VHH binders against Phosphatidylinositide 4-phosphatase SAC2 (inpp5f). Designs and how they scored, part 8

Target 1, 352 residues: Phosphatidylinositide 4-phosphatase SAC2 (inpp5f), of Danio rerio (Zebrafish) (Brachydanio rerio) (a8e7c5r167to518)
Amino acid sequence: YKIFMDSDSFYYSLTYDLTNTVQRQGELGKSDQPLWKRVDDRFFWNKHMIKDLVDLQAPQVDFWVIPIIQGFVQVEELVVNYNESSDEERSSPETPLQEPTCVDDIHPRFTVALISRRSRHRAGMRYKRRGVDTDGHVANYVETEQLIHVHSHTLSFVQTRGSVPVFWSQAGYRYNPRPRIEKGERETMPYFASHFEKEVETYKKLVIINLVDQNGREKIIGDAYLKQVLLYNNPNLTYVSFDFHEHCRGMKFENVQTLTDAIYDIITDMRWAWVDQAGVICQQEGIFRVNCMDCLDRTNVVQAAIARVIMEQQLKKLGVMPPEQPLPLKCYRIYQVMWANNGDTISRQYAG

## First folded at step 1 (VHH)

Design k2 (framework vhh_3k1k_2)
Fold by ESMFold2-Fast, scan of step 1:
Order: structure tokens, then C-alpha cells, then sequence
Structure k2 (fold): chain B 352 residues (1-352), chain A 123 residues (1-123)
């Protein structure tokens, strides 16, 4: 599949549905319907164009509308090589006049793709208004999918991020103005419930990871979120709080391992989507919904750490990586750059 | 991967000028208030200047007021410190940091720090 960038942060493909995860594409099954009729509406940024064309009874609309997402796409081919110098030594065979027969099959290879899909709901003038709206949509909602491809195998792991789904605001002028809760618990509940009912319908089970600071000015938002979760009392929701500032201050991001170690069983039990030529092998059982006060870089760091744990499990299960070895340093460096690019791109979209 | 990378530190003569830059990456720069700190040998780290997330408010330590100007370019994820009329007493390693909170509960609490850039004022 070929993926195109139409402009900064808009992506499309003529053959691949960028709006749906691998798992959702499998759930749609064999369909004779055109691509645009099968897309996930949340991430279908040019949807209004299709409505206008259909309303005009334009001929052959079904064959010419290509869905566009806003977000991020990066694809990398990685080599599992614990001795990089050996590859360089093999670039020049000792008998140079022989036809090249060197196939570099010594080291396993895999493709990593990272796709972030920004929700079209609440895009635009509402960046200064946070939280949930009366339609159950949250500000800054993004679905991020990490794909691994090896031979005929495609593996996928999906996470979401978005604003804390209560009615809250932060002025955004003057020094770090204190956030405010705009509605009480009873008034908030129908909209909070609407948001999570849609999430549960789509993802089945949610593990909420709240990165809002547990002290100081952010505490009001964290307290409101926890109280609302407890009042809602949905068994499909698991709530985890991690005081990012306490654990990761002074740029100690390696301390995020404290979180991933603590939730290791939850990560492992969630599993991932796995498909091959014969069909579906495994399904992801739930999703992480990660938030900070505005889904800032804290969310990106945590999602990257969780996705790395999953990727290492996937690569070991495929036999691409040895069970007792960490990811090669060169692979890890490229992986870190991919996730940094993802975070930077999403952050720019939040700014407007 | 969060990084704050300071640059522009140099040896300058008294009365000279210097512009420091701090390039930020890995976080939503426009949502954070930014500060400059400095630390001279054998002294505690001191606050120098601050700028709000919107850029609409700036603040300075009394000893640098009128000589230093803090500014930001959110399109480039960079905060600047323009230093004029430099004195030997301004000799220090200069650090860029996010402010975190600006209220009474969290004054002095900061999420991210740079590695620093050396400024030496000497003839």
C-alpha cells in the first residue's frame, strides 16, 4: 500500500483504509462496498465532500472519493542486528568479479508503522474549551495504531488519547491559569456516560491512564475524573492514575517503567490484533485511554512506553527477536524518533 | 522524548550583548510558561526571567530588569533571552526550564530542565 501526504498532517491512500485499524477492517469482513462507505466516520475528514457529491447525484462518486485523515503516518523497515559492523564487512565480497549472490537474510527484518488519526469532532475553534461536549465528544481525541509486518503477518496495537471527559476550562492566557470545573457531577453524567458508552461500543474494555498531577493546580481535574468514573460504575472501565510530575520530573522518563511494570499484566492480557494469509489469529481485548490535562507530551511518552512493551512481546512471539535479548540499540533509536515525530505532529495540531 | 537544548553562550566583554536560545522538543511548547535560570560557581541556582504560555506576560529578577528581555517563538518551539549591558556578575551557566505552575502551591516546581549554556563576562 502506498500512503500519500496531501499537506502538512493530512494523509490518504488509494488502496488502504487509513480510517480503520487492522482489527476494525477485519470486523467489516468481505464487502462489495466502495472504500468510502466502509470508513470510520470519526477520522473521515473529507466526509462533507462526499455528502455534497451524493446530494448532486454526481455520476460514479463511488469510484473517485478517497478518504483523508489528519494525523501522522511513519513507516520504517528495521533489521534485528546485534553486531552492526558484520553487515559492513559483508558489503564487498572477496571475489568481486562474481555475480552478486549476497542475499542479506542473516538478520531478521520487520516493518514498523505508526498511524495517528485525529478525530474530526471538535476540530477548530474549541481548542480553548477542554473536556467533553454535549454530544459526548472530547477535545484533542486521537487514535494511535502501531503496526508490525513480518512476511505474511500483520500485528496491530491501538491506544487512544483525549481530554478528561468532564466540563472544564483553562483560560490559556496569563501564567498557567488554574483549570476550572464548569458543571457539577449530576449535570456532567449524561455526557460523560455518552462518551464512554461510545468508547465501550468501539473498544469493548477501557483502561484509563490518568497522567494529571495528583497535587497542585491539576488535582481538581484528576479528582473530578476519578469521582465521575466511580459514580458511573461501569465494569468495562479500569482506572489507573500515575503522577507523571512526581515520577518523571528532572527528565527522568525512564521512570515511566515504574508504570509499565505496575500494569504489565494488564498490558499482556489486552493482547494485540494479529492477522495472516489464513485470517485472524488474535484480537486486541480492550484499549488504553491515556490523558494528561491536555494530552501533552506526557501522554506521548507513556503511550510509546506501552507500545514498546507490546512490540517486544510481538517480535519475540514471531521469533524475530530472541527471548533473552533487548531490542537492538539501532532499532530502538529509530523507534524513539518515530514516536517523537508522532508527539510533535499531534502537538502542532493542538495549537491550530 | 522531551528535550530543552540551550545555545548561544560565549565569552563577552563587560557592556557587551548576547542572545541565548532554548530549543524545545517532545512536548506542547505553546501550553507551557518558560523560565531562564542561572548558576554561578559556588552559588545557588537563581531565577532570571519568565514568560507566560501566551507570551503576553513577562517577569524579571530585579538585577537584570531593563537589561535582559525574554521572548518566545512558538512556531519554532524556542524561547530566547536577549542580554544587554552584561556585567562580570552575570557570569554563570544559564538554564532553560518549563515553569510548571505559577501559583503559590507550585512556585519553583518545574517539569523539564535543559543542560545549560556557559556565559562568561570578562575582559
Amino acid sequence: as target 1 above (352 residues)
Amino acid sequence: QVQLVESGGALVQPGGSLRLSCAASGFTFSDYAMRWYRQAPGKEREWVAGISSSGGSTSYEDSVKGRFTISRDDARNTVYLQMNSLKPEDTAVYYCATEGYSDDYWEGSYDYWGQGTQVTVSS
Scores: ipSAE 0.000, ipTM 0.130, lowest interface PAE 18.7, mean pLDDT 75

Design k3 (framework vhh_3k1k_2)
Fold by ESMFold2-Fast, scan of step 1:
Structure k3 (fold): chain B 352 residues (1-352), chain A 121 residues (1-121)
Amino acid sequence: as target 1 above (352 residues)
Amino acid sequence: QVQLVESGGALVQPGGSLRLSCAASGFTFSDYAMRWYRQAPGKEREWVAGISSSGGSTSYEDSVKGRFTISRDDARNTVYLQMNSLKPEDTAVYYCAKGEDFYGSEYYDYWGQGTQVTVSS
């Protein structure tokens, strides 16, 4: 049985592999191997415990090691009911509440789950760890998966975030610190390439969403990133830049509509993973890799907006939502809270 | 125009407590993360604490964890830093800053005038 338990942002399940997306679990196929031998090593935070159990000659190590991720898990069951408005629910203390008119058996239901998996590589505080390292790992790397479950159908959409994969730093102690590029393009290329070769192997195609400001203080990082992408010249990479500082503030869902409208065809063409009892119905064709200068609050808002577009397409495809309407406000409010919790949790993990 | 005004700095004995306040104006306060920094004599400015726009997340430098608490009151457009168990090493001018995140990595030019905290016997 599935048990999700929050203990300082560490999560585990007795039967479900939290380290692998639905699509990766399908790609691994049937296996008699214990969970911990099939996990994605990037997200296997308690891997070191295996050494201790082996040193103690524990014969049941495969039954005692449950894979633990660091990140975020939240699951919500939602009802598609357009009769429940925010106005009806937000009555003043002196205004009578509307009588409930919801009949649960006539309204479609779905489960939404949000799982974020923090990479164990380069784990540490954001202000002290930047960019790419000599192993091709990037600071602040997180894989976020949004799951929709309806009856026998499971649908999944995955995005990643991480630091700009060049060698860069910022003095954490100076007034108005300016970012610095630490290595030239030639010196950077092997490590930049190593990062994207691993990403392409895992996700096939990458759409880079760069949220670093195109003018002012952040421009040096954005320029370095674009130059390195152009020099690398990998046909599996698509580069999109969006000047978040100019277009967005307060980091709310509606503030990124300009971006999601502009890339709507890219979002739609990427598709999603879809599995039922008969097997795989379709697969996600690529991944968004979203970054800001430090890949936190701005990235969360953009990923949430993209994931919302996908979720609405999924729910309409399943017949759970009418094709001409957005999410009911009650569903949207719960969805906004889930993504805010995700962002806040990831942010706290990188700060301490 | 963005304005940040810090207050509450004082001379205190080691082990004492202070609460700093930062009054903000010229922007929609509830839309932005807020941060505290400090600068000791002869040292560079250091990030101390941050709070998200929602108030749901906070972050601290290791040297102040467990001793300092950041909070905000959006109705009063004010961010606070409660400082407990003060040490001589906490002596500094404390600055409030507006940002897009609460870690002190965003390149914001808007700083307050600062408030002096001195911890000595």
Scores: ipSAE 0.000, ipTM 0.253, lowest interface PAE 13.8, mean pLDDT 76

Design k4 (framework vhh_3k1k_2)
Fold by ESMFold2-Fast, scan of step 1:
Structure k4 (fold): chain B 352 residues (1-352), chain A 123 residues (1-123)
Amino acid sequence: as target 1 above (352 residues)
Amino acid sequence: QVQLVESGGALVQPGGSLRLSCAASGFTFSDYAMRWYRQAPGKEREWVAGISSSGGSTSYEDSVKGRFTISRDDARNTVYLQMNSLKPEDTAVYYCARDQGWEDYDSLGFDYWGQGTQVTVSS
């Protein structure tokens, strides 16, 4: 739980594996292997330094090789206090027939952590080349994990974002250049399939949320994506198209709620990872793979909305949040700032 | 620093009118859509009205449509909510909110809320 920041975009921990989700750490099972030998290679940003240190073959080198992620980490402790102040129940000393007061008015507390892990594959290659490459890697790929910690309970919910996995590009010379499809469906299929085979191997089931505009200059990318998904016909993929521009023009909250309401059963059926001192209680069964043309603000808004629905379900199940009442506004303000910082950080990392 | 300060809340009899104001500072007001929310005792915070950054589009929750009017004055960095034909059911704390916008540099819906202004409709 000790997490350090080496620079403005790089994070490490001496004891915690920042490259793996809580669920993947559990799936790796019991291991006496050094941390760096158990990491998720996709997010192991200082991997190139490993060769020099490992070649020494010294037992102590295992403690010198600290895995570093590039992305975002923020941890906040939130207090569920509906009075927005210290709440002391007081009774008049002159009225001894009053109802018994609760001596312990300690407000429930929980920790929220947000960890985003940028893929090291295709780092720095985003300027003109978007989408999928010939190795099956996609531009702008980020895994985001939201953690809730209460007492001995750790709950985790994971989402991914990335470019639409077809071959497409934009010219660098024009303002808002129109995207182009570089390969047809048959030429694209081996690489599209390679991408999703890797995703299914890692996450089991994928719910694709396509936020590409269904009109205007983005339509060509959205059309290509849908055609490729239909042609691929993989039962582990569920495709959801949401026209963010048409539904979320200038007024986001209710329009994003339209999406989360529409997919509420999908969100609930996916569940979340839940671990306590006794072991694993629940597993997350699949992930949302959210994409827009450039995987910037629209993706962050949608992922935040889905993660909020999950957080509320988790907190209600833990008895931290009443089933009939939302969290205090102060909690949501902190939560929104965390997700805003996440989005801004990811945007900067891909903009240069 | 972003600040939103609501004012104009009062006790009023059913059928009365109130105009709420929200003074904004710390950002370019004309670049952002603005919204009004309310929270009644024991109820969740609900959306009431919204106005686009240009002022060319407005939207309302069904229960206030035809009675409430949202407007903005970009020269004064202020958004308004004109409330007519007030009902006891309109009793709530009213909040002003800035919509961050969905542009690539914005992340979440709205990140800034005012402190609220109390409206009580009672005889």
Scores: ipSAE 0.000, ipTM 0.134, lowest interface PAE 16.7, mean pLDDT 75

Design k5 (framework vhh_3k1k_2)
Fold by ESMFold2-Fast, scan of step 1:
Structure k5 (fold): chain B 352 residues (1-352), chain A 123 residues (1-123)
Amino acid sequence: as target 1 above (352 residues)
Amino acid sequence: QVQLVESGGALVQPGGSLRLSCAASGFTFSDYAMRWYRQAPGKEREWVAGISSSGGSTSYEDSVKGRFTISRDDARNTVYLQMNSLKPEDTAVYYCAKSQYVTWYTGDSFDYWGQGTQVTVSS
């Protein structure tokens, strides 16, 4: 399917529903309705056009309303070629820099697609307040879906990110303003509960990954979050804290493997969505909800690391990746660029 | 082939400002995240600031947040570190670094480093 970019960070397709994950599309089943009548309302950015066109009784209204998401889309075809991956530097004094442009038919191929969908709720709001609002919506809410496509197989893994769902704010004119809690636990609970009730209805089980620093100025937000989770006492929530400052000090983000190793069984048990021409093979059983305070890089790094573990499991299951060998370095470089572009795009949408 | 050349280091008084530059060659500059590190005599090298390959994301060590700003000019293959409100504790040799990969979080066993530029904050 062709995906079009209407402007920086807005995407649409004439035939594919970008608002729904592969798994949600399967759950909706077959429908004779136009695309825009089947969309996930959270990510339907041009929804306001529907009422006006219906009210005007416009001819062929179904052809005039194309669902638009705000977020990120990137698609890459990767070739598993171990001979090419031995070239870790582009330039060599002894060899030409030119690479063959010919297709190599003997090497396995797979497509990776990355789709991030920014919630229209609280989007475009310019204020110092973050966290949850009185409608149960959180700031910076984004659903990210990683797709693997091989022959007739489509595999999908979904994660979410969003602000810590308490009432908090961060104000000032400097890079490091001190955060404040705006409401107590009792006043917060109806809105905290509203947020997670909606999340559990959509995703069934949530594994919360809190990346807020456990010491210093961010601790007040992390403490409030944990206390609220404990008071809420929902068995569908699992809470994981990771002290990003302690483990990934000095831009040693490779230490995030400490987190993925610690939660490896949780990652594996969550599974992924898998569909082929015969129908649904398996379902994703829950979702990771990742949050940070003021460093969007932390959330992106952790989500990329989790998604990489899932991708490797998927590719091994499909026979595209050997069970005892990592992918070629060239594949990982492209993968890292895709996730970096995702993070950069979301950061720009948040900041401006 | 990969070459990083830092410049702009000087002796400045406390409260002063200084801009460091790092000119890069031998690789496709726009494909790589860039970082600044510093090392004072007898201490380990510490990370100061980082900027993504696109320039859309930046990150800073806590002691320099609000005072230092990292930026890049891909047309000139140059990364910059603007240092304001300098303190004696900022005295160090400052190094520009290129990750082996496009991002700074996965698979980086080695960085390519420049030769450094000396910053001294003293009266």
Scores: ipSAE 0.000, ipTM 0.168, lowest interface PAE 17.8, mean pLDDT 76

Design k6 (from k1, 13 letters changed; framework vhh_3k1k_2)
Fold by ESMFold2-Fast, scan of step 1:
Structure k6 (fold): chain B 352 residues (1-352), chain A 124 residues (1-124)
Amino acid sequence: as target 1 above (352 residues)
Amino acid sequence: QVQLVESGGALVQPGGSLRLSCAASGFTFSDYAMRWYRQAPGKEREWVAGISSSGGSTSYEDSVKGRFTISRDDARNTVYLQMNSLKPEDTAVYYCARTVTFYWSGDYEGFDYWGQGTQVTVSS
């Protein structure tokens, strides 16, 4: 497949459906329909072109519309080489006359791809209103898929992020920065339920990771979210609240590991999508829905940490990574840069 | 303002089929889950089936699983109950209801609205 960048943070492919995860593409099966008729409507950013082309009575309209997503795409090939690290720059005196060899040709390799798809619903936060709307769409909704490719194997793990799905708003620095709840629980419930019923249909089960502070100005949003989840009482929802004692700037790796260690069994039980030459091996049974208030870096770091745990499990199962040993530091540095780029791109899209 | 109108009830023989309809008005139909309930003479009102706001998820009471199918048509603001392999025990007045969930057994005060019902009678 070949992916093109059409403008700042818009991506398309002539042969691959960027709007659907590997698992959703498998569920749709074989179709003779053009790509734009098979897409996930949530991520089909140029959908309006269909109406325009039909209205203009354009001939062969099916060939003129190429689905475009807004978000992020990055692909990297990583080499599992324990003999090399970013800290070992000096040549050994014992090998000064070594013949030129491509040592990286003898080590296992795998491809990591990271695809983030921003929902076209509630595009941009042009106003102070956050949360859910009367169509059940939430602000700042993004689906992120991490792909691992080794030989004929393709493995996929998907997570989502979005605003807390109640009716809330926050004024800028020119006003009181405190968030407000705009509607009561009774008024909120139909739209809250609409949002999660759509999510459950798409992803089966949801594990909500709430990163909103348990103290201070953010507490009102966290309390409203938990209460609404409890009142809704959907058996397909699992609610996890993680209290960060630091704001997003002070977040440390040890804090993130505390969370991933605490939910390790949940992460492992969710599984991942796995396709090879024989067909579908495994399906992801659920999804993490991660949220925070006004700190996109916190959400990105948590999703990266969860995705890293999954990647290590996948690579160990494929025999690319040895058991009980981490990847080479060089691999983690590239992985970290990929996720940082993802976070930076999403943050810029929300800021304008 | 909110109105639910059930139709399609009839006298049918055991083993027969019947399709009930519920036409909704006065609210954004696609935002709500819909349910079917029934009430036989001298019995409590019983939940029968539920369908999510998008139509992708359904739920059923154990005694009707495999025989009844709930569906919806958001373009027509209508929810349906297809009833197959009808039994005398299915005789009841059938009601549709607007709900916040399709699977939760507890209902919020004022969230559920009921129609007048439609009579289904299964007998020789």
Scores: ipSAE 0.000, ipTM 0.316, lowest interface PAE 12.6, mean pLDDT 77

Design k7 (framework vhh_3k1k_2)
Fold by ESMFold2-Fast, scan of step 1:
Structure k7 (fold): chain B 352 residues (1-352), chain A 124 residues (1-124)
Amino acid sequence: as target 1 above (352 residues)
Amino acid sequence: QVQLVESGGALVQPGGSLRLSCAASGFTFSRYSMRWYRQAPGKEREWVAGISSAGDYTSYEDSVKGRFTISRDDARNTVYLQMNSLKPEDTAVYYCAVGSDWYEELGSYAMDYWGQGTQVTVSS
């Protein structure tokens, strides 16, 4: 059974490690260690309970500590149905005596789960110093995993978001809230490198999607980011800049397709994690690291668009969706609501 | 309760000017982008203009570029659409909307954020 805390922001499960992606759980393999000793420390929000339980000399501490994440969890069952009227016909109040027919054979079904895990590092610092700190942690860091489940198959696609990893702040949180670069490129490099060395160790390859405005006050942050990436010169980093406001403002969010079309080969080459009863079938080869200035609304829209491309590829590969059809409109509407809820929840967690 | 109230619509001659206003309430106005839409009789509602939450970026539908200007006054929770060089094809009911709600705008709940609109008629 799975139990979620009564808080909108905190989640736990007695049977599932919410701190690790499907792929990281597979990489850990069979372990006789208690769940809380195998968790990803970045997302282990109640880690301090370990010290408290040890200090209290509690027996069998391993039975008491359930890992808790802060973030978002939503699970939906979706039906692949291209005929909107067929749902009304099935829901008819008439119950005629019929020949036995398996209703489940009419339309394929799949489960979509969306899990966002907020880093426990720098969680309350959105309006203070942003960017990277001297420990190599970035503000607003969230790992988002989209899962597809059908029969014995579990497929997973992971993306991250986080502040631009330079030393920057928003000077004057009042009338003139212009972002400011606090350290030069040379002084920044050890901490920028520390951040990306940890990211490369965890995710192997990083495709940076920078959504910081190319015009106005945000440009200084985008320029600093690109210069630092070029100076760092790590072959495991690919840098993509997308002028979100030029293409997507004013209900032209569908123009995010310009971005997803441009990086379609990168999306496809990255693949996804795929596990069945026999074990690991496929691994995700890299990750998208998406940022805007605050890593909220624009980042959420772009991550949703990328995750949709992946989901459609996954569903077609599983044979639950025809190869020449897009996602059914009803599925798309539910999917959009799930991602909107994800964005709203993350935004609320940073709005204190 | 989120509420958007459009005003300023009128009958104007071709080549005339008009300023539309949208008063917003029930949310933190300064945190959201704002948009203008229009709907002509018998046609689908179309996007006209948008402005970022910071007010530092604006975008326009190609047919109105250079003629319309969107702006905002966060102290008054109001977004404006300045319409110059009006043409008969600009005749429509004009609506404003919150930018961050685009995911929800495809659902019926999104209609709760639309006002009654303001009628702009361009004819002589």
Scores: ipSAE 0.000, ipTM 0.137, lowest interface PAE 15.4, mean pLDDT 75

Design k8 (framework vhh_3k1k_2)
Fold by ESMFold2-Fast, scan of step 1:
Structure k8 (fold): chain B 352 residues (1-352), chain A 123 residues (1-123)
Amino acid sequence: as target 1 above (352 residues)
Amino acid sequence: QVQLVESGGALVQPGGSLRLSCAASGFTFSRYSMRWYRQAPGKEREWVAGISSAGDYTSYEDSVKGRFTISRDDARNTVYLQMNSLKPEDTAVYYCATYIEWGDSYTYEFDYWGQGTQVTVSS
């Protein structure tokens, strides 16, 4: 799969559907329809172009329209090697370069890919749009998929992020402006319900991770969110509140691990999508929906931590990673850079 | 771009001393806590020492307490690890890392790691 990048973090592929997760593609995999007819509308940024070309009524249309997403794509191959090759140290500029021999049989290898898909609904800077709208769409909505590929196996884990789905506002271009709730619970409920009904239809079960501060200016939004979830009373929603500032202060290493340890059973029970040459082995049974109000980097860090737990479970199942020890440092370094790039890209798209 | 470069690793006799340095660039060094990790061949990476952004709090792994001292020089964007009374068990590649702090920032940083510096304690 060759994936191209255009300006402003737009991505496309001639053969791969970047708008659908591996799991959704599996559900559509038997279709003989051209790529653009199979896409997820939420992430289909050039959809208007297809409508204009339909009037041509030519089979050629299927070859001219390539779906484009806005977001992030990065792919890396990682080698599980706890020791460095001493033979590489013997190489010098004066030594004739010999053909490099890669022996994949000695060290396990896997590909990790990270794809973030920004919703075309409510597109714009975070300061221009907040909360839920009357169509049930939320500001700053992004679907992030982490892929692991080993030989014939493809594994996928998906998370979403988005604004707290109540009606709220904040002054646009001031640092740490005070937020306000614009509608009461009764008035909010139809739109809150609309949002989560669409999410449940797509993802089946949702675990809400609220990273909004439990004190100060953000508390009003967190309180409104929790109250609305309780009033909505949908058994497909699980609500988790994590005070990121409280838990991640000072020099307490692995503070985000406090959250991942607390929800480890939820992470494990959610599972992940797994396909091979024979078909579907396992499906992801739910999704994490992570939100914060003001600092998008908190959301990215939490999603990265959850995705890392899942990756380790996947690699242990595949025999790529030992059950009793972590990956080599070099693997985690590359992984952390990938997630940092993801967060930087999303923050620039929403913060301007 | 955030970059950490360790230096000072060497072959040292048991009972000797060595000072490691980590030069940081690409971020506001004085606002972040710094830490040292080490990894011996065939073993997992272990935390060794940490120092707060203000430099007023330090912490150490039990096996190095009293022998190692972490310090920082914000004017030079450098964190140091002074290692005394070295033992063969201290043989490892030593890595410098930053801790994530978000505060009121609109930008973020994950834990960033240096390439490491090799310390060998042997006769």
Scores: ipSAE 0.000, ipTM 0.118, lowest interface PAE 19.6, mean pLDDT 75

Design k9 (framework vhh_3k1k_2)
Fold by ESMFold2-Fast, scan of step 1:
Structure k9 (fold): chain B 352 residues (1-352), chain A 123 residues (1-123)
Amino acid sequence: as target 1 above (352 residues)
Amino acid sequence: QVQLVESGGALVQPGGSLRLSCAASGFTFSRYSMRWYRQAPGKEREWVAGISSAGDYTSYEDSVKGRFTISRDDARNTVYLQMNSLKPEDTAVYYCAKEVYLGSWTDYHFDYWGQGTQVTVSS
């Protein structure tokens, strides 16, 4: 499949449905409906074009409208080569008599793809209008899918991010603005419930990872979130709080392992989607919903850490990665750059 | 906070044996793969041996296969490297390493290293 960039933030494919995860595409695979009817409405940014063409009774809608997502796409092929050293990089003169005879595809290879899909709901929202709205949509909602492809195997792991789904605001035009809760818990509940009912319908189980600081300015938002989760009392929700500021101060992002260690069993039990040419092997059982207040970098760092744990489990199952060794450093550098680009792109899309 | 403390390094004659130990703290030891690396004077650090979190898979650098054995004791939070038939070429500082979770492109710390333990093989 080919994926095209229409602009710095919009992506499409003529042959692949970018709006649906591998797992959702599998669930829709036996439908007799045309592609545009199978598209996930949340991420179908040019939906109005199809609606207008249908309303005008255009005869070949499928030939005129290509589903476009807004977000991020990056695809990389990674080589598991533990033999890279200064000696191998020491250049022998490259000459017509000394053509490279060794091919890198002797080593295990896998493709990593990272796809982030920004919700079309709440598009263009500014900093001061956060949280949930009266339609149950949240600000800054993004679905991120990490795909691993090896031979005929495709593995997928999906996470979501979004604003804390209460009614809150923060001034967007000055430094260190104070956040404010705009509605009480009783007024908030129908909209909070609407958001999570939609999430549970789509993902079945949710593990909420709240990265809002437990002290200082952000505490009011974290307290409101926890109180609302407890009042809602949905058995399909698991709530995890992690004080990112306290644990990861001074650029010590490796301390995020404190979180991934604490939730290791939850990560492992969630599994991932796994398909081959014979069909579905495994399904992902739930989703992480990660949030912070004003720094999208925290969310990106945590999602990258969780996705790395999953990737390593997947690669070990496929025999691409030895269970007793990390990936080569070159692989992790490429992986980190992919996730950094994801975070930067999403932050740019939400900056006003 | 993650801490790794290596011990057991000594001066031995060629053909001798040593067992290195690495005591780990500050993380759930049983959930991580553990590795041994070594660094000879003036050379880059090289991987020596690895053991999976469950202890059911081990791997070794070619020059030490059949001579070195990696093992772990999860009850003691310790990984071991049994070194037999030692050669002068095995002279190095030996480092214990733990798997690191990466979350940011600004954080390139891929493994936690201990202080190391010196192994010298000479006549």
Scores: ipSAE 0.000, ipTM 0.245, lowest interface PAE 11.9, mean pLDDT 76

